VH-VL binders against q9m8y4. Designs and how they scored, part 4

Target 1, 142 residues: q9m8y4
Amino acid sequence: MATKSTGGTEKTKSIEVKKKLINVLIVDDDPLNRRLHEMIIKTIGGISQTAKNGEEAVILHRDGEASFDLILMDKEMPERDGVSTTKKLREMKVTSMIVGVTSVADQEEERKAFMEAGLNHCLEKPLTKAKIFPLISHLFDA
Key: E = the ipSAE of ESMFold2; O = the ipSAE of OpenDDE; V2 = 0.75 times the mean of E and O plus 0.25 times the DockQ between their complexes.

## First folded at step 22 (VH-VL; framework fv_nivolumab)

Design m3 (at its last look DockQ between E and O 0.62; V2 from the best seeds 0.80)
Fold by ESMFold2, look of step 22:
Structure m3 (fold): chain C 142 residues (1-142), chain A 121 residues (1-121), chain B 107 residues (1-107)
Amino acid sequence: as target 1 above (142 residues)
Amino acid sequence: QVQLVESGGGVVQPGRSLRLDCKASGFTFSHYGMHWVRQAPGKGLEWVAVISRKGDNKYYADSVKGRFTISRDNSKNTLFLQMNSLRAEDTAVYYCARDRSEGKYLYFDYWGQGTLVTVSS
Amino acid sequence: EIVLTQSPATLSLSPGERATLSCRASQSVSSYLAWYQQKPGQAPRLLIYDASNRATGIPARFSGSGSGTDFTLTISSLEPEDFAVYYCQQYDNLPFTFGQGTKVEIK
């Protein structure tokens, strides 16, 4: 269990000063998006792996060698889209934090369906430090 | 082969708007991220904005954020830059540039000829 | 936020001479550094990407080296068509930034 005492001023200060690296999987079919998101994740102390589509993301977890603190999940992808991928990962008992990263053009109902697939959060592109860091800062705790 | 042609530059007053177009040919436009880069007269290069292949992801330089909008129409092989609330410091030649399709990305393998935007009274 | 500082501002050389252009980053950009050539009235042309890889069609006399904060573009023997302005660009972090340029001129 990752839960340690959440009291005290010293823990919140140490989180901001020195944080462990976070393992992040970036799932997006646009290699430009993968690089841009990798760049943002690097600025907040993440180490990235990438998957070109949902099926690759599933394969990484099916083999049992990989686990991630955070998964950034695009919605529209060939082979297996983000909704289907998220459902499958949760069926496989993947407990990683999954944050959907969707286009501004997505309708509210599409975003709600994505959340219901098993996301922890859903953000609109562009991914920025300001958008993502508040959602994941707890992953840096020791 | 690869060709990028900007248009829509001109002289405008501060506070006005202008739209730049960049027509692409000689490659599959929808497979490439695209950028705008500008160069003030006699000065160096400044990156302005990037847009992903499908247009779903966009980033801007702080100097233009909130005033400029990058967009694309893949069915017409055209990249756009909508420039609102123009300022004197926006005076520049504006280039559209193609992102590298392979490798690390975010550097520019082909550039258009540029179109001059002059913002003055 | 990453500032790229190119030196010298102007490099006055003769054809056949070796040109050495420097680009220094205010923080590490790993190998995410490109070089461009720009002639008057023309758009920039990609020369080098990822610090040391020549772009397609670029003559072997152009080479790039370095990593982290210090990068070099070398033109082993200047040709008349090489007199131009050269820019470095980093793509390790947003916003993407360019150096201010080094002008390579005949003298």
Scores: ipSAE 0.808, ipTM 0.894, lowest interface PAE 0.8, mean pLDDT 89
Fold by OpenDDE, look of step 22:
Structure m3 (fold): chain C 142 residues (1-142), chain A 121 residues (1-121), chain B 107 residues (1-107)
Amino acid sequence: as target 1 above (142 residues)
Amino acid sequence: QVQLVESGGGVVQPGRSLRLDCKASGFTFSHYGMHWVRQAPGKGLEWVAVISRKGDNKYYADSVKGRFTISRDNSKNTLFLQMNSLRAEDTAVYYCARDRSEGKYLYFDYWGQGTLVTVSS
Amino acid sequence: EIVLTQSPATLSLSPGERATLSCRASQSVSSYLAWYQQKPGQAPRLLIYDASNRATGIPARFSGSGSGTDFTLTISSLEPEDFAVYYCQQYDNLPFTFGQGTKVEIK
């Protein structure tokens, strides 16, 4: 009586970690900067929308259509600057990670003011994959 | 009419520095990003660097990173390329090109006639 | 970096003939592709942007098509002034890169 050992092939469910694409809002009045930042976001596996100024960013959130994991916020923009925009977004209970993007690293006071507006982080231009990836790595693991 | 005029090219030895200028006219210079693109003799085009409207954002090709600096003076309608530690492979006609952003697209809509940089011992 | 490969390297044609130039990207560049014309001793001139949009002042005989990885520049009927080198350029990712060029020469 030969006992057929039914070797149960454990289907190793390869948990395809669906790398959740990070949704990013880029806020910058310079269309070149917006496009360049889009390229950077693409390199980290994100998708992006753009706003030309802080007011557009606010409108996107007001209409309830937009949910972003990350917001790249320029400091100097017409109509509504980055500081004002950041404050407004926080007032609106936006919980996105907001990263200020500044041009001058050595202006500590301005950076501080920007941070106090409600930024999570502040980075100096130019944005690079190396700069942004560490900040959002936890967003990919979640 | 949009015009871009490069200057500053010449013959230099390896390791030396050179600054190129690009004078813009016929448009509001401060409203456009600018690029440098170079072309080695008898070769194709190579993008070198980009600078934002305000000059606050810059990117470079790896081949020139750490050696070249793109800058601009909007009050003078002038784009600059400071080239340090020049190498023979930097020999090229250098063009300044205006960035045109339309929607999410960008392209080089106007070019200067270029200035020749020759790096030779 | 994204590599653009143009073909053919040289295209020998007569005036009045149709020219078809190809540009292939090593990865998708969506529609972020431009075409430039360069005549000897001259700066490049923008022909096509966003893969298919003709730049201002460019004759209707020039047309661009394609998306993703495969792009085509077409000159429906070559004029004598069209004999030049043509470059494709992507602006999907940094660094911006150009194809090696296609020379359109008179047969």
Scores: ipSAE 0.916, ipTM 0.956, lowest interface PAE 0.5, mean pLDDT 94
ESMFold2 (binder alone), look of step 22: mean pLDDT 94; pTM 0.949

Design m5 (at its last look DockQ between E and O 0.67; V2 from the best seeds 0.80)
Fold by OpenDDE, look of step 22:
Structure m5 (fold): chain C 142 residues (1-142), chain A 121 residues (1-121), chain B 107 residues (1-107)
Amino acid sequence: as target 1 above (142 residues)
Amino acid sequence: QVQLVESGGGVVQPGRSLRLDCKASGFTFSHYGMHWVRQAPGKGLEWVAVISRKGDNKYYADSVKGRFTISRDNSKNTLFLQMNSLRAEDTAVYYCARDRSPGKYLYFDYWGQGTLVTVSS
Amino acid sequence: EIVLTQSPATLSLSPGERATLSCRASQSVSSYLAWYQQKPGQAPRLLIYDASNRATGIPARFSGSGSGTDFTLTISSLEPEDFAVYYCQQYDNLPFTFGQGTKVEIK
């Protein structure tokens, strides 16, 4: 009586952790900065859209089509600056991580004001993968 | 007509510093990002640095990071490259180049004639 | 960094002949590729941007094609003034990088 050992091939379900691409909005009035930030976001495996100013950023959210995990917000922009834009987005109940991107890190008062507008974080230019990645690492694990 | 004119090149010893200037004319300087690109004698082109139109954002090639500083004075329509701790491998013709702004693309639509920097003992 | 490899290193042709220059990227650069011409003792001149768009003032005999990793610069009929070194440059990622150049020389 030969006992057929049915070797159950445990299908190791390789949980393909579909690394969810983060959706990023870059808000900067300088087209060069927008493009540079796009490059940085690309390096972290994100997809980005751009807005030329705070008003465009607001409009993107108003139309209800835009959902971003991360918003890179420049401080100084024409029409609507970063502080005003951040406040407006928060008023609109946008829950995205908003990271202020500033040119001068040592201006604590301005940074503080920007943070108080509703930023999650504030970074100094130049934006780098090393600066951004730690801030959004949890967005990749989710 | 768009013109870029580099100056400040010369012969320097290793470890020394040199500042290059690039005078821009024929366009609204403050509306454009600017680049430095260098070319070693008989060699190809190497991107060195970029600066945003406001001067608030700067990136460098790894080969010059920590040693070179790109800056600008928009009131003077002038781009600068401060080069510190110069090395023999920094020997090159240095070009200032205009970024194709206000487009989103980082190619160089206008170049200066270049200025030669020679680092030799 | 993205490495751009140009081929051939040297292209020897006669006036009136067609020149085909290749630029290969180590990874996709989408269409963010430019071509430059450099004559001896002169600064580079922009020829093509976004892989296929001629810069202002560039003769129609110059054309660019390609996307992703493989790009081509074509000079349909070489003029005497076209004998120069040609560089490709990517602007998809930092650092911006150039190919090593292709020398188009008179045969």
Scores: ipSAE 0.901, ipTM 0.942, lowest interface PAE 0.5, mean pLDDT 93
Fold by ESMFold2, look of step 22:
Structure m5 (fold): chain C 142 residues (1-142), chain A 121 residues (1-121), chain B 107 residues (1-107)
Amino acid sequence: as target 1 above (142 residues)
Amino acid sequence: QVQLVESGGGVVQPGRSLRLDCKASGFTFSHYGMHWVRQAPGKGLEWVAVISRKGDNKYYADSVKGRFTISRDNSKNTLFLQMNSLRAEDTAVYYCARDRSPGKYLYFDYWGQGTLVTVSS
Amino acid sequence: EIVLTQSPATLSLSPGERATLSCRASQSVSSYLAWYQQKPGQAPRLLIYDASNRATGIPARFSGSGSGTDFTLTISSLEPEDFAVYYCQQYDNLPFTFGQGTKVEIK
């Protein structure tokens, strides 16, 4: 018969950490960008999935197995660009936070049009913890 | 065959600028991310910067951030490193290196032979 | 910044002997680790990627192993051309960093 020890051993104090990992979709046509952005998202407690263009991002939501707390959306992509993709996702009632991550070369009017497509925020590349974390910190208050 | 050839190294005084070029051949340059890596004389390797295949995304080591600019011209198969406000600590052989793409990323499958930059008073 | 510590600093061996080189990371890098060989006056050459995969054209006597924080490069039987400096490099996080090198020299 198995027995349990009942000795009075002093326990080390532990701090219970309230944390949440967020699910992030990274949409960018450059595989290096997807990997670099994955690294940044990892540093802030995110778990990443990627899409190589807007059409893949739409298919993920239409085909029924994925939901995301955050979508990082590049603008210039083949097949379906970020503006068209964002509009389509909002039409499909996707409520995820969508943050555009655009080229430094983008004009201000292009960024405004992208916001009007349904972004919550728009950031310039390079993506950094300092740029993104203030915008999404509330997602960790669960 | 894959070739990377750096040029533009030389001796320069502190506070001055220098531009390095890396000419690529034997592969489709526009499909690959590119890096600069440097090695001070008698020392180990230090990563300097990365640029995405379209040039729209760039990251730098803290030691060079704000002073160095990585860029590329895909129509000329050329990678650049603009180095401003040079310091003695920037003295090194500078290598350009190809990011292993497509597939796996962020390790360097081909390197140039390097170009020496000496920053000396 | 992830620090990679290589040991030993110098490994003095004869041709035909087995070389074992260690790389330890200050925090987990999963399997995102590469090994490079550098001969005097030459650029580094990729040997191993993703901890254990041999790069194209690298002889079978080179093998890599490990994950997390502890990694090993093994050269099963040293050839004259293998006497060089070896570097590990992590690509799990920015900035990408290298170990300080292990010199394999002829005894």
Scores: ipSAE 0.772, ipTM 0.883, lowest interface PAE 1.0, mean pLDDT 89
ESMFold2 (binder alone), look of step 22: mean pLDDT 94; pTM 0.952

## First folded at step 23 (VH-VL; framework fv_nivolumab)

Design n4 (at its last fold request DockQ between E and O 0.61; V2 from the best seeds 0.80)
Fold by ESMFold2, look of step 23:
Structure n4 (fold): chain C 142 residues (1-142), chain A 121 residues (1-121), chain B 107 residues (1-107)
Amino acid sequence: as target 1 above (142 residues)
Amino acid sequence: QVQLVESGGGVVQPGRSLRLDCKASGFTFSHYGMHWVRQAPGKGLEWVAVISRKGDNKYYADSVKGRFTISRDNSKNTLFLQMNSLRAEDTAVYYCARDRTEGKYLYFDYWGQGTLVTVSS
Amino acid sequence: EIVLTQSPATLSLSPGERATLSCRASQSVSSYLAWYQQKPGQAPRLLIYDASNRATGIPARFSGSGSGTDFTLTISSLEPEDFAVYYCQQYDNLPFTFGQGTKVEIK
C-alpha cells in the first residue's frame, strides 16, 4: 500500500525540481547565433550540439549520431537551407521536434512552406526562453 | 588596419531621439557580429546591444529594451543605434565593438573611439 | 544577471613591480571571461580572452588565470604604459556584464 504523509502539505513544501537534460541540435550559419542560442538552451536545461549549415545537420544523422530531442533550425543558410534540411531529415525518418527560428521579415507563404517541410513549430528571432519553453516543456518528462 | 568610427553623438533633451552610426573599415564587416557598449562619465562599461552578422538576430540590455534599436547596412559597412525616449541615465560615451569570431565569441576584440551622448534638460 | 566584483578598486604601484588584479563572479562563468585595458581618453583594448589566452599583440607580461568564479590578471613587471584601468567581462550568460574596474596607478 502506498504510504501517504501529512508532512508533504506543510509550509516547507518548496522543493527544487531537477529536470532531465534534453539533447538539442542548433543549426545556424552564424557562429554568434549558435552561441547565443546555446546559452539560452542551457538556461532551460538543454545540452547543445551545433551544425554550421543544413548539410552538417544531415551528415550528423547519417553517420549514426545520437538522435536529438529538439532541433532548432535556421531558415536562411548557405550550402543547404532550413527548408531543404528539414525535408531531408524527415525523409530520413528523423522524429525529433524541429522548431524553425526565422527572421521577422518572412512572408506568410514562406513560413507555411517551412512548416510544410516538417517543422513542429516556427518562432521569430530573437530566440528567448519565453518563446521556446512553452513549446518544449513536455520533452523534459521521463 | 581594422577601424571603427562612431558619429552622431551630441546634446539632446530628455524624451528626444538620436541615431548613432559606426563606419567600419579594414575587415569584412559582414563576417562579424557587432555590439554597442557605453560608458557613463567617470563610470564603468555597460553592454547595450548585439546584432548578428546578417542583422536578423538582436539582443538588448534591459535598460534600453524597447527604446533602442540596433541595425546594420552591410553594403555600406555601417552599424547603427537608434535611440528613442532618451533619459538622463543614457548619458555616456557610446562605443561600437567587433565581436571576436574565434574562441567562445561575445567578447570585443576591436573598439571605436566612441561618441558622446549627453541627455540634459 | 552575473555580477563581477573586481578588487582592489585602486592598485598603487611603481614601474617594475608585479600587479595582481582579481575578478570574482557571482556564479560560475566557466572560462568565459575576458580582460580589457583602458588608458585615459581611449577606448578599451582586449588583453585576455577565455580566461587565459593572450590576445594578438599583447605582451607576454600580461597573463590571465582562473576558472569558475575566481579570476586573476597578472602583470609581471609594470611598464609605464600599463598604468590604466582594467575591466573583466563575462560572456557566459545574457546580459553580458563588466566588473567595475581596477585602476592601476603610479605610486
Scores: ipSAE 0.815, ipTM 0.897, lowest interface PAE 0.8, mean pLDDT 89
Fold by OpenDDE, look of step 23:
Structure n4 (fold): chain C 142 residues (1-142), chain A 121 residues (1-121), chain B 107 residues (1-107)
Amino acid sequence: as target 1 above (142 residues)
Amino acid sequence: QVQLVESGGGVVQPGRSLRLDCKASGFTFSHYGMHWVRQAPGKGLEWVAVISRKGDNKYYADSVKGRFTISRDNSKNTLFLQMNSLRAEDTAVYYCARDRTEGKYLYFDYWGQGTLVTVSS
Amino acid sequence: EIVLTQSPATLSLSPGERATLSCRASQSVSSYLAWYQQKPGQAPRLLIYDASNRATGIPARFSGSGSGTDFTLTISSLEPEDFAVYYCQQYDNLPFTFGQGTKVEIK
């Protein structure tokens, strides 16, 4: 009576952690900055859209179609600056993580005012993978 | 006509510093990002650094990071490259190049004639 | 970094002949590739941007094609002034990188 040992092939369910693609809005009046930031976001596996000023950023959210996990917000922009834009987005109940991207030359008071507008974080230029990764990790753990 | 003129090149010893200038004319300098690109003698092109229109954003090649500083004075239509701790490997013709970024396009549409930097003991 | 490999290293041709230069990227760069011409003792000159767009003032005999990882610069009929070194450059990722160049020389 040969006991057929049914070797149960444990199908290791490879939990394909669906790497949730982070949606990022880049708001900067300098097209070079927008493009450079796009490159950085791409390297972290994100998808990005761009706005050339705060007004465009607001319009994107007004139309109800845009949902971003992260918004990279420049401080100084024509038409609508980063501070005003951040305030407006918060008034609109946008819950995205908004990260101010500021110059090293910016004064502490200016940075403070930008944070008080409703930023979650503030990063100094240049934006790097190393600076962004910690912020993104918090988005996924939340 | 768009013109870029590099200056400041010369012969220096290793460990020394040198500053390069690039004077721009024929266009609104503050409306463009700028790049430095170098070319070692008989070799290809190597991107060195980029600076945004306002000068508030800068990126560098790893080969020069921590040693070189790109800057600009828009009031003087001048781009700068401060080179510290120079090495023999930094020997090259250094070109300033105008950034053309539109949407997703990013290319160097105008170049200076370059300035030669020789680092030799 | 993205490595761009150009081939051939040297292309020896006669005036009037067609030149075909290749640039291969180590990873996809979409269409974000430019071509430059450099003559001896001169600065590089932009020829093509976004893989296929001819820069202002560039003769129609120059054309670019390709996407992803494989790109081609074509000179339909070589003029004497076209004998130079040609470089491809990607601008999809930092750092920006160039190919090692292809020398087009007179046979």
Scores: ipSAE 0.929, ipTM 0.967, lowest interface PAE 0.5, mean pLDDT 94
ESMFold2 (binder alone), look of step 23: mean pLDDT 93; pTM 0.947
ESMFold2, fold request of step 24: ipSAE 0.791, 0.800, 0.776; ipTM 0.887, 0.892, 0.885
ESMFold2 (binder alone), fold request of step 24: mean pLDDT 93, 92, 93; pTM 0.944, 0.941, 0.944
OpenDDE, fold request of step 24: ipSAE 0.928, 0.925, 0.927; ipTM 0.966, 0.966, 0.966

Design n6 (at its last look DockQ between E and O 0.68; V2 from the best seeds 0.82)
Fold by OpenDDE, look of step 23:
Structure n6 (fold): chain C 142 residues (1-142), chain A 121 residues (1-121), chain B 107 residues (1-107)
Amino acid sequence: as target 1 above (142 residues)
Amino acid sequence: QVQLVESGGGVVQPGRSLRLDCKASGFTFSHYGMHWVRQAPGKGLEWVAVISRKGDNKYYADSVKGRFTISRDNSKNTLFLQMNSLRAEDTAVYYCARDRGEGKHLYFDYWGQGTLVTVSS
Amino acid sequence: EIVLTQSPATLSLSPGERATLSCRASQSVSSYLAWYQQKPGQAPRLLIYDASNRATGIPARFSGSGSGTDFTLTISSLEPEDFAVYYCQQYDNLPFTFGQGTKVEIK
């Protein structure tokens, strides 16, 4: 009576960790900057939407069910600058990670004011995958 | 008419520095991103660097990163390329090129005639 | 980086013939591809942008097609002034990259 040992092939369910696509809003008045940042976000597997200024960014949150995981916020923009935009978004109870994107030429006091407006982080141009990736990883671990 | 005129090219020894200028005319210079593109003798085109309208954002090819600096003076309608630690491989005609600067269009719609940089011992 | 491979390396044709140039990308560049013409001793000249849009002042005999990874520049009937080197360039990702070029020469 040969006991057929039915070796149960445990199908290791490879939990395909659905890489949650990060949704990013890029706010910059320079179309070149918007596009370059879009390229960088794409390289990290994110989806991006763009706004030309702070007012457009505010409108997107007001009129739409737009929810972003990350907002890249330029400091100097026409109509509504990054500082005022950040404040307004926080007043609107936007909980997105807002990362200020500043110039190397910006003064420390300006950066401080931008952070105090409600930024989570501040990065200097140029944005790179290396600069953004650590911030995004924190979003997924939280 | 859109015009881009490069200058500053010449013969230099390895390890030396050179600065290139590109004078723009015929359009609002500050409304456009600008690029440097180079072409080694008898070779193809290689993108070198890009600079944003305000000059606050810059990207470089890996081949020149840390050695070259792109900059601009919008008041003078001039684009610059500071080249340090020059190598033989940097020998090329250097072109300044205008970015189309609208939307997602990052192609080069206008080019200068180029300036030759020769790095030789 | 995205590698653009152009083919053929050299295309020998006679005036009046049709020229077909290929540019293949190592990954999708959507429609963010441009074509340039360069004559000896001259700067490149924009021919086509966004894969299929003819630049201002470019003759109708030049046309671009393709998307994703495969692109084509077509010259419907070669004129003497069309014998040059042609480059494709992608602007979907940094760094911006060019193909190695296709030389269109007189047979």
Scores: ipSAE 0.917, ipTM 0.955, lowest interface PAE 0.5, mean pLDDT 94
Fold by ESMFold2, look of step 23:
Structure n6 (fold): chain C 142 residues (1-142), chain A 121 residues (1-121), chain B 107 residues (1-107)
Amino acid sequence: as target 1 above (142 residues)
Amino acid sequence: QVQLVESGGGVVQPGRSLRLDCKASGFTFSHYGMHWVRQAPGKGLEWVAVISRKGDNKYYADSVKGRFTISRDNSKNTLFLQMNSLRAEDTAVYYCARDRGEGKHLYFDYWGQGTLVTVSS
Amino acid sequence: EIVLTQSPATLSLSPGERATLSCRASQSVSSYLAWYQQKPGQAPRLLIYDASNRATGIPARFSGSGSGTDFTLTISSLEPEDFAVYYCQQYDNLPFTFGQGTKVEIK
């Protein structure tokens, strides 16, 4: 997350260590969900951007300026769903950690298909710090 | 004309259950997140729970977590609160409230009239 | 949990006077603060959102200000219908919390 450096010169000052921030893309078609998930991500040291569907998420990566450590991917979305979006991002060689955030109503078969699309992990809503932090804590280690 | 009408309040003994309904009209219910907020007699306001527009995402206050369930039926324009294992401290007027669809969300632009729940022996 | 402390608890004023109500948060809530008015036997009514924006249909005599931890609701010239209880609410973090209220009453 942060490293302490030591100076090779006399009279060194203590070094302020700042938290490493991670860049997170939140992909969900419900603006309320996006806001709630932004709130949770803020509590663990993330800076969020949002996409309202899978097509917006794909477009962000085509510009070549998008850089995300973590993508939170909803499954059911108009235009392009989470399964299709995840497959497309992996075809585009996106290496971000992708965590699916799905409805409790999904069957195990559906979750397996989503994982096979290229997720690193799959969580059930509601998103909480307790559910997500253990999966992503390594992103803060430099 | 946005309207929210709660029903199902009443007097119930501790440990019992009660279900509240909130009937919505005058707007497209399925496009909005919804909340329950309560107010003990003579006291201030306490947020209870939120549900997303499709019902796939729900959060609760710690005081009710594990005992209350928020749900919705968009085909009937109705929000629900199932309250189990009721306690005296759950005595309050319960309001349903619409999440603001514009701006930052998580504040309440329309409220119902409230329904009184009294938990007493 | 973020605690909102409102002051004063009661504000006794006459019609035409200026009312100034305070809300202090136990930690920064940025601008994620709303104000509500509640009259006896009625539901709350949204007045101000995002610290300073008037909700639809709210008269210009109501204004909100502040950011971070200190917020103010001002009623520039009290009307008879403004005597009520006022609550602040934060929506920066779960759980969403309200202040305990300020009662504005006729002197």
Scores: ipSAE 0.819, ipTM 0.897, lowest interface PAE 0.8, mean pLDDT 90
ESMFold2 (binder alone), look of step 23: mean pLDDT 93; pTM 0.950

